VH-VL binders against o60147. Designs and how they scored, part 5

Target 1, 175 residues: o60147
Amino acid sequence: MLEKNKYLYIFRHIQTNQVLLSQGNVLKKTALFQLPYPLQKPVAPNGMRPAKLRKDHWVPLLKVEFPNESMFQSVFMQLLNYRKYRSVQPLTSDLLKLPIPVRRRKIMRQEVPNTIADLADILNKEKFPENSVRLQLSDKSDSEYADWPPSVQIDSEEIKLSRGFREKTTVDEAR

## First folded at step 3 (VH-VL)

Design s19
Fold by OpenDDE, look of step 5:
Structure s19 (fold): chain C 175 residues (1-175), chain A 121 residues (1-121), chain B 107 residues (1-107)
Amino acid sequence: as target 1 above (175 residues)
Amino acid sequence: EVQLVESGGGLVQPGGSLRLSCAASGFTFSSYWMHWLRQVPGKGPVWVSRINSDGSSTTYADSVRGRFTISRDNANNTLFLQMNSLRADDTALYFCARDVYEWGSGPFDYWGQGTPVTVSS
Amino acid sequence: EIVLTQSPVTLSVSPGERVTLSCRASQSVSSNLAWYQQKLGQGPRLLIYGASTRATDIPARFSGSGSETEFTLTISSLQSEDFAVYYCQQYNNWPLTFGQGTKLEIK
């Protein structure tokens, strides 16, 4: 009997701090489709989507456990939508003043805090039952990027960093 | 009437193993998150582990992670705690408890009477 | 972990008296606090959860109040069967934690 998916894994790129969402503790190649392709309109900076998945370049950022698959799916989809929305927004005047390479780096560096903030916002709007969502962070300090609703329990245990995947436990299955 | 009855406690040497059981009755066992807690006499309870309704999700306290394994047999309404690499500081009265909520956050509305575990050379 | 500090450690009281027990959290636990009663030789009994919600079959004389870091359990009129140890427990953050307990004893 296959376990229903109720776990969200978020990975960050070790150099660019780009973010990928995963339904499993092992990053799949298809996850790269979350990143804008350079030829997509609006024009994305070159190199935003790698041609190949280098698992060793990605580390776990956080893990979210939901009560059921429905809640997971809802949040997952909303996170993707938030990211898409940001990608089509015009650049601020401050960013436009920067050289293109610097601008690109700065934008990518904001993906981690933005994603965390998005997650908190989504969970706040969903108004899930109190203590129904469990959040684990690789770095506890990352929790400070947002105010979390009562539905979220922040785990005192930090997740172990593993490139491209999270170590298998009796609960986690590689997907 | 809801009942939880722990068993399997006893005296064991450091490094030894013990398997605790909790027999549940009076409710639909397979619908509830279950927990193990332990208590040293004169002190408050300490949370040890939890397991979801179908056994697909488990969580452990840092002090027992890698040594203890929680599991359940829903067909027989039984909760288990496999305890390996036991240490002196694992000595306590061990309780099984039922979670109030379907997401397993606690609190606990029913407890057993406990089974004693003593780890000593 | 979140530390829960209960006060007083021991309270000597007589039947019929109003009793107030305190539980303080080292950080905010919102309203995710429960109270338990434990008698000698028995497992804990849930009294209150969600800071103020009385559990099933709990007498009306038991009430809970508070939020964030300060919580109280009140027994309006102490009965002879209420002499026991009382624990608070937070379930806002992992790991779940309990207070050290307050012992109610007969004066």
Scores: ipSAE 0.011, ipTM 0.592, lowest interface PAE 9.7, mean pLDDT 87

Design s4
Fold by OpenDDE, look of step 5:
Structure s4 (fold): chain C 175 residues (1-175), chain A 122 residues (1-122), chain B 107 residues (1-107)
Amino acid sequence: as target 1 above (175 residues)
Amino acid sequence: QVTLKESGPTLVKPTQTLTLTCTFSGFSLSTYGVGVAWIRQPPGKALEWLAHIDWDDDKRYYPALKNRLTITKDTSKNQVVLTMTNMDPVDTATYYCARTRYFDSSGYYDYWGQGTLVTVSS
Amino acid sequence: EIVLTQSPDFQSVTPKEKVTITCRASQSIGSYIHWYQQKPDQYPKLLIKYASQSFSGVPSRFSGSGSGTDFTLTINSLEAEDAATYYCQQYDSLPLTFGQGTKVEIK
C-alpha cells in the first residue's frame, strides 16, 4: 500500500522571499501557480511570478509532518486561502508612506513571517491532538515568528535540504 | 526589543470619560497576528480583560463593559487608544496595555506595559 | 464566561520546597491556558503558555501541566525571588478571563 502524503514543505525564494508550498520534497513547476501573474497589478505581497521554476533559487523554510493526509490537505488549502486573502488586501498607510523601493523590500521581508504566522494560526484553530504535528525548520529562529499550539512539536534539529529539493527516499520511490 | 507604555490622566472624576494611550515599539500592528489589549487591575484585586484590537482592525470588548469601551489604533504612530465612558470609583485600577503575538482572537500576552494607575474620585 | 478558580489563594513556603498551584476551569478548555507571575508593584509576566510551554527566559524550575479543566503550575524548588502572585488565564473563548490569583510568600 502506498503511504499517503502527509508532509508539507515550504520553500523561500532567496531574492524575493516569496514562499511556495509543496506536497513533495521536490518543487514542481506547478507550484509557481501559487504566485500572482506577473502582468497583474500587485497589491501585496510581491505580485511576481517567475517565467520558469529555478529550483536553485528556492531554499527550504520548513517541513511539517501531519498525522494523516486529510489534515495535511486541510492545512495546505487554508494556507493558500490565507495567502490569497492577504494578496488582495490594500496596503497599510504605513507602507504607503514609504518610498517604493523601501516599500517593496519591506513587503518582501514580510512573506516568510506571514506564512509562518498563517501556519501557526491555522494549526491553532484546528486544535489537533497534542504533539500530533511535527515541525522542522531550516532556521530554528524562524519559529519565533509565531507561537505554536500544543499540537505542534518543534524538532530540535534543523532541516538539511538542498535548494528546491531533497533526495528521494525509498518511501518516495514506492509512491 | 518590544516595549509598551501607557499614558493618560491618572485622576478622573465620576461620569467623565477616560482616554488612555498605549505607545509601543519593537513591533507593528500591521503585522499579521499581532494585537494589543487593555487589561486592568483594581488595587489588591485580580486582572480583568477589557478590550482587544489586532492587525486586521478586529475589535473585541468585555461584554459587561462593551457599551462603555472603544478601542482604536494608529498603526503609523504605533499607538492604541482606549476610551471608557461614565467612569465610576469602582473603575479605579491600574490599566495595562499588552501585546499579543498571534492567534484568532485576544488570548495571551507576552509583553506588557508598566501600567498606569487611574483613580476615579470626586 | 469561563470561570477560573485557583487554589490555594495564599501559601507561605520555605525556600527550596516544591510549590504547586492549581487552576480549575468551569468548562473544558483543552490546553488553552497560560500562567503569569506578578511581583509587587510590577506588571504581570508570562511564564507558561499553552498549559505546559515555557516562555523565553523562564527558569526551568517553572513548569505547567494539565488539560481540560484542571491545570497545575509547579515551582520545583522555590527561590526567594519567586515571591509573587500567580495568575492563570484562558483564551479558549471570549471574554478572556483570569483566575483570582495565588499569592506565594517566602517563609
Scores: ipSAE 0.000, ipTM 0.557, lowest interface PAE 11.2, mean pLDDT 87

## First folded at step 5 (VH-VL)

Design v1
Fold by ESMFold2, look of step 7:
Structure v1 (fold): chain C 175 residues (1-175), chain A 122 residues (1-122), chain B 107 residues (1-107)
Amino acid sequence: as target 1 above (175 residues)
Amino acid sequence: QVTLKESGPTLVKPTQTLTLTCTFSGFSLSKYGVGVAWIRQPPGKALEWLAHIDWDDDKRYYPALKNRLTITKDTSKNQVVLTMTNMDPVDTATYYCARIRYYDSSGYFDYWGQGTLVTVSS
Amino acid sequence: EIVLTQSPDFQSVTPKEKVTITCRASQSIGYYIHWYQQKPDQYPKLLIKYASQSFSGVPSRFSGSGSGTDFTLTINSLEAEDAATYYCQQYDSLPLTFGQGTKVEIK
């Protein structure tokens, strides 16, 4: 209400590596509806929706600042569409040959890389000015999941917050 | 910025061993999510995948050629090397190196070198 | 190994007309198919990944569709620079395989 949103916040689940997109720096329980349901794949991480949001289970993955709200909205909707497209596909034949525990582990490990790759794919297709999109990661090595266009400036400082995307305040500076 | 370039001999005699080097820039094979592949194309014919090696040194070979192929990498030099033994005139082809980008348990070849024609002739 | 069969092998098409190229897999491969364009005497270039996702910089006249065993690449309005051979490629399972190619020429 106060300002037009131009920030994308992405969270990951500490155990399942599921990913949630947020328009705000605090994850709301309605975000859980982003997770696939009903299941088209018989795999736990992609087809599970927790009954409620456990704030201690979701940590920051990355934050993106766009030039304006319109660009944010476009990218946000495209990310949801990329996930939907991927989620309705069968698993590869090679993946189906693996023992179930190994298969589940590989599937869980893919959600973060896949989401980051989706973001980069969208940004590579957009007509954003050079250095106009600022990307901040909790782990800078996660930028290696994709190639980034000249429009993306990757912040040299990682997100150091233990919970959420809290901004520094006068109190934090006094300590 | 991503580029790949093949180098090596352009003429090889039958039974000799071919060694091709792919030198690349704009990415590293010490990074998750990519690999480098060798694909060949005989004159006027279709593309044939030969081998690829990924960031964690995992190696894959086309089964019918596995006993003739060796793929290795030198991440410090940004190079991938393919060795193919017992060359025959039917192996005359343009040899490409290409980057494989992994996504959703699969991968695709997003950047290719210009290719190098290797002729096998006595 | 998965065999990809393209149709037709060859097309001669008037500029501005629609081109449709098919790729049929010998078994279901989900959406794990990619399309490449190879112009005469050039290296291949990625057009479409994962059945329908355009690669960066690819003109909007190129599109892909299909799932399972039957896939299509469509050029909605053929341009002179689109004269090339087109290949589909699967990575549902090793070994990686390509279709035999479809050559498109301008009439």
Scores: ipSAE 0.736, ipTM 0.856, lowest interface PAE 0.9, mean pLDDT 87
Fold by OpenDDE, fold request of step 12:
Structure v1 (fold): chain C 175 residues (1-175), chain A 122 residues (1-122), chain B 107 residues (1-107)
Amino acid sequence: as target 1 above (175 residues)
Amino acid sequence: QVTLKESGPTLVKPTQTLTLTCTFSGFSLSKYGVGVAWIRQPPGKALEWLAHIDWDDDKRYYPALKNRLTITKDTSKNQVVLTMTNMDPVDTATYYCARIRYYDSSGYFDYWGQGTLVTVSS
Amino acid sequence: EIVLTQSPDFQSVTPKEKVTITCRASQSIGYYIHWYQQKPDQYPKLLIKYASQSFSGVPSRFSGSGSGTDFTLTINSLEAEDAATYYCQQYDSLPLTFGQGTKVEIK
């Protein structure tokens, strides 16, 4: 059980670039609660939480394998806290000076980098054993959004998972 | 892993143009979320932001010095160049280049060069 | 431009004592403020980003807090090696600006 629960998947919405965190490769409906309310700082142009989870609209951004579930839980909770803290902050004055369409595009672009940066920041602080954390990205270049500690081993192969995960597969978990 | 280093003249005459080069390693200016800034510090004084350039070649300048400053990047060489015209003794300072990490529509200077003291004198 | 005013300008502190440095912004800047440490004859080093997030490698005795216009950098137990000038810096709007600095000396 612990072995299967040590995987963090981060999904991005194909249109809005919103980000959802998942324990394992199955995206749960409850993950939608991670998205901000309209009154909060938007992470996407629409700033709205979808009424229903359309799994086919979400693609894997990255996968992280932790040594155990405890480490996973720690990082997962910290990621949520980072996002929550960020979401309650006002937009920068400079951003507010921009036309709404431009502002929305910028907001859309920054969510993925912000999330990756958060992950790296957390892992830098945790000081896990060297090469104990395995990171696989759908786009290797996304690793450049942050500086990674020695505890993180970046996989040479990109994620080859498709959108719309419904069931966990032994193949996915073994990777 | 990440390093920055300033290079250029340490002595400039009044009215001359200062050209400083920042050579960096451990990162690239070709990816979203990274920039390089120039910050100066007169002896015994506070830090002053001068200019910065990001991965998208967006350039920003301190308004009061904008007409005197030009910042450019050469991504292939991992270099950023700052030129400052019409130097005056008041511009005597240690000049730093620093990496900018952009985050949440903002940014911070996470790595700095050692700085280079530029003296403007006749 | 946004003016950052630090308080105090100078502190002489005994080791193991708590140090508090305040930075006040001329307008609300959310949490878009960062703290830097500069030791004599050295380049500035990032300590705290976005008001309260410690940078990698920063000792736990350093912490940041605040939002809006009032921000605080705290050194819970001052070490001799903490003698330095500390600067706050905002990236809420251009131009980027720094506080005037707070010099901390060891008694």
Scores: ipSAE 0.869, ipTM 0.936, lowest interface PAE 0.6, mean pLDDT 92
Fold by OpenDDE, look of step 5:
Structure v1 (fold): chain C 175 residues (1-175), chain A 122 residues (1-122), chain B 107 residues (1-107)
Amino acid sequence: as target 1 above (175 residues)
Amino acid sequence: QVTLKESGPTLVKPTQTLTLTCTFSGFSLSKYGVGVAWIRQPPGKALEWLAHIDWDDDKRYYPALKNRLTITKDTSKNQVVLTMTNMDPVDTATYYCARIRYYDSSGYFDYWGQGTLVTVSS
Amino acid sequence: EIVLTQSPDFQSVTPKEKVTITCRASQSIGYYIHWYQQKPDQYPKLLIKYASQSFSGVPSRFSGSGSGTDFTLTINSLEAEDAATYYCQQYDSLPLTFGQGTKVEIK
């Protein structure tokens, strides 16, 4: 469906808080390649990348609708670049002073806010037309992780995605 | 729109306690990723970080001034208060409050108040 | 504490010329450095975050680079309105610290 090409979906791992970006509402196995290699700064304990995509381990974080695919692609690539850049930077000295378990917990809690902040930063720089980008969050309060430009319209309704990486239908709600 | 504004006395006598209030809008100190810092600047000199408080009520102070500084927040009023005891003429400076945006185990000061000049004099 | 040393302390520059300000950290701080601009009688404004990321609304002539201990703020073509004092600041470790500042004046 041509309409799916303008939608960015972001998913969060329920245990590790790792974040995956998806074009469209179906998370592909190849999305796992977004996760850092074990030798890189890990978000998950021991820098683990799941061997396979477990749909039941991922929940929706947010959905972004762009005016067109080109804008989507631009933002998508920039998001990946931000994440990559961040992943290769050393940890702060203060963080390194913390015990490993505490450090890991803090790092894991940062991925979602960092991703949202990245998105907002990119959108602020892109200077898209006013209200041309529609943002829908699974938790509306997550919008507070960043300041949003006028180009972004935050939806008052929360996103409804199932663990199967698709939007919930009326049938799903009846279950 | 994010705004911050400092308020308090502009003249303090030596040994007295300075109390400054930062009133802000456009954000809250109730969620992860935001804090408020106090930074001062003596006339013609560089910037000096004094203290900050985050959404989780974590307070940090400049070590050399820790025993003189107290920072608190009232989330419901969108206010952060800084108290500094035993003021001295060397503490004469423009005092700024600024928002901290936390990111990647770090942070930056993205929005500042206009500052308030505090003069310590007999 | 981490000491940030800026260079030079002062520059007098002709409009349209390139301005380069350096900031050296006493220890490696990764990319956890930010740059601020303070015009006379004004509050500091964020220009660059995390060594190289421009803050919203900052003109494209401003750029930042560096990692570890050596960082650079560049104004590609100086405008009259860019007369100000520039500060680097680190958030690698507490206490937070600023450089001593670099004053840029227009010839």
Scores: ipSAE 0.710, ipTM 0.887, lowest interface PAE 0.8, mean pLDDT 91
Fold by OpenDDE, fold request of step 12:
Parts: sequence; C-alpha cells; structure tokens
Structure v1 (fold): chain C 175 residues (1-175), chain A 122 residues (1-122), chain B 107 residues (1-107)
Amino acid sequence: as target 1 above (175 residues)
Amino acid sequence: QVTLKESGPTLVKPTQTLTLTCTFSGFSLSKYGVGVAWIRQPPGKALEWLAHIDWDDDKRYYPALKNRLTITKDTSKNQVVLTMTNMDPVDTATYYCARIRYYDSSGYFDYWGQGTLVTVSS
Amino acid sequence: EIVLTQSPDFQSVTPKEKVTITCRASQSIGYYIHWYQQKPDQYPKLLIKYASQSFSGVPSRFSGSGSGTDFTLTINSLEAEDAATYYCQQYDSLPLTFGQGTKVEIK
C-alpha cells in the first residue's frame, strides 16, 4: 500500500486533452480541482471544469515511479504550481490573432506537451540519482516533448491501462 | 544530447546570395514542439532574429528581411537551410542557428550552435 | 514589433555584489520573456525561461521575476565567471525581438 504512494500517474481527457495528476492509478474526484476556473487561462477549448469525474473519459498518459513518496510529493506539488502559474497568464498576442477555431485547436493540443515539459523541467532541477526515476509512457514518442535528465529511465514498454484507472484487459481491447 | 552546427561560406561578395546550413542532432523536426531558428549578431551589437521553421513546416521571417530570406528543412537529414539574397556589408555578422522549444503557445532558444562569422566584402 | 529596453546598458560590479538588470517591454507580454547570457566570443546560453524559470544547469544565484511589461534578472552574488552580456527576449508576438543587451563587467 505504501509502495503505491510513490507512483505518479498522469491522465488525459480523451476529448479535451485536459490533464490530471494522480497519486496512484486511481483517479479521485478531487483531482478535478486541478483544472482551472473559468476565469483563468483555458487549457481546453471549452475552458470548463467538469462537474463530475467521468473516469471512462480519462486515459493514462504516463506513469512515473519515484524512489520514495517524499520525492513523489515534491514533484507532484511542483507540477501543480507550474500549472497554476501558467494558468493565470494571458494568451500570447499571436494566439489571439488567430481565428477562434484555430486557437481552440492549438490550446487543446498544447496541454499534454506542456505537462510533460513541466515534469522534465522539475526533474532536471531536482537532481535525483541517476536512473532513480522510472518513466513509462502510453505513447513512447511523447518522451520527445522534453529533454530528460540522467535521473530518468524511460521504459521501453508502453503503459497499458484502460480508461480511468484499470489495466487493459482482452475484454477491454475488444470494445 | 542536443547539438547544432552552422556551415557555409564565411566570405560573401555584395549582391551575392548567402546559403547557410544548420545540422543538428539529439532531436528531430518531425515532432510537435520543436523548431529551428536563425539569429544573427553583428560585431559588437545585439542579437537579431531572422527566421525560424517548426515541425509542421511553418515558416516565419523577420518582416524587414522577408523578401530576402528563405528557410527550409530536410527532416531526413536533420538540416535547416537559410538563404539570404542581395547581401550587403551591413549583413556582416555571426550567424547562429538555435533550437526552439515550444511551450504554452510560445517558445525559447534552449540550445545554440557556435555560430559562423559571415563577412560581406568586395 | 515589441521593443524590449534593458537597463542599464553597462555596469561594472565588484564580486559578491548583487546585480540587477531590468527589461521593459513596449506592451504587455505576460510572462513570455526569456533571458540569455553571452560571454565574450561565445554563443548565447539560456538562463531563464518564462520570466522566472531557471534553465537546467543554471546556478541558483541567477533568478528572474516580473510580469506584463517589467522584468528583472538578478544575480545575487556576482562571480567572476558571470562577466557577460545579458539579453532579454520575447515570444509573445512575431517578430521575435531581443533587448539591446546589458554588459556586466567585473571590477
């Protein structure tokens, strides 16, 4: 049980590409509070926080195994701070010059890369021991969204979780 | 690790065309969030952005020099080429290529080449 | 285009002293500003991204702050190796632009 506390899961919304952080592989309702309020910079085209958590609308993006819970907590909090700081900033002038549909598409597309970049940036600053952090991605190519420090070992095997929180099964694949 | 290197002529005559090549490694221009820019610096002066190209082949130019600049990429060779026509002595500068890392609808130059000094003289 | 004006243009500082460099934008640019260090006869190196985020490998004595139009690069305790020209750069709007640079010399 305690070992589960050292795992960071990041989930992506299948429609909006919004991102949620989770301690462990089970999304909690409280995770929705990570999403910005309507008055803040939108991270999705609709810029709205869902009223309810639909676990089936979220897919795992990546999994990070830390050496211990303390390191997890540090990185987790920093990720939240990065997101918060970014969310209160205005959109770039160039983005505002674009037609609304194009702007929305760009906003939707950037959240996942931004989050991955944040993670890498934080890990670069933390200076953890070499190969002490294990990163597993649902799409290995997503690792290219950032430069990773020596502390991070990228798993060759992709994460195989179904929507929400559970491992993918043969039955799930058939659906 | 990320590396960039500029190559091309170091001496150009007035009115001639300059062609510079940036060869890079450690990343590709096929993935979202990466670009390559050209930036120049006249001796003893400030940095000046010239042009850049991103993973989606979107090209941007400094407006005052747009008619003289062409930027292209060859993803398979990990190269970006800049051409600048009608060179003038005022264009004498160290030319750098740099990687653009895009983030939050913006970007920054996180890795640079060593630069190549291009002198325009008769 | 967005004009970035740095202050001062030049300063000579004694080691261990605090150095402050300011960059003012001609219009509000949020936090879409970056700082670069260029030592003599070297290529520019990224120090701070997005006003306050230190780039990897940058010593802790370097920090950035500000938002909107006014930004600051601070060196808490100047080291001899910090002699360089520092540039701010914006990516709020094209064309991308740099400040005129601030040259820091060691007394």
Scores: ipSAE 0.878, ipTM 0.940, lowest interface PAE 0.6, mean pLDDT 92

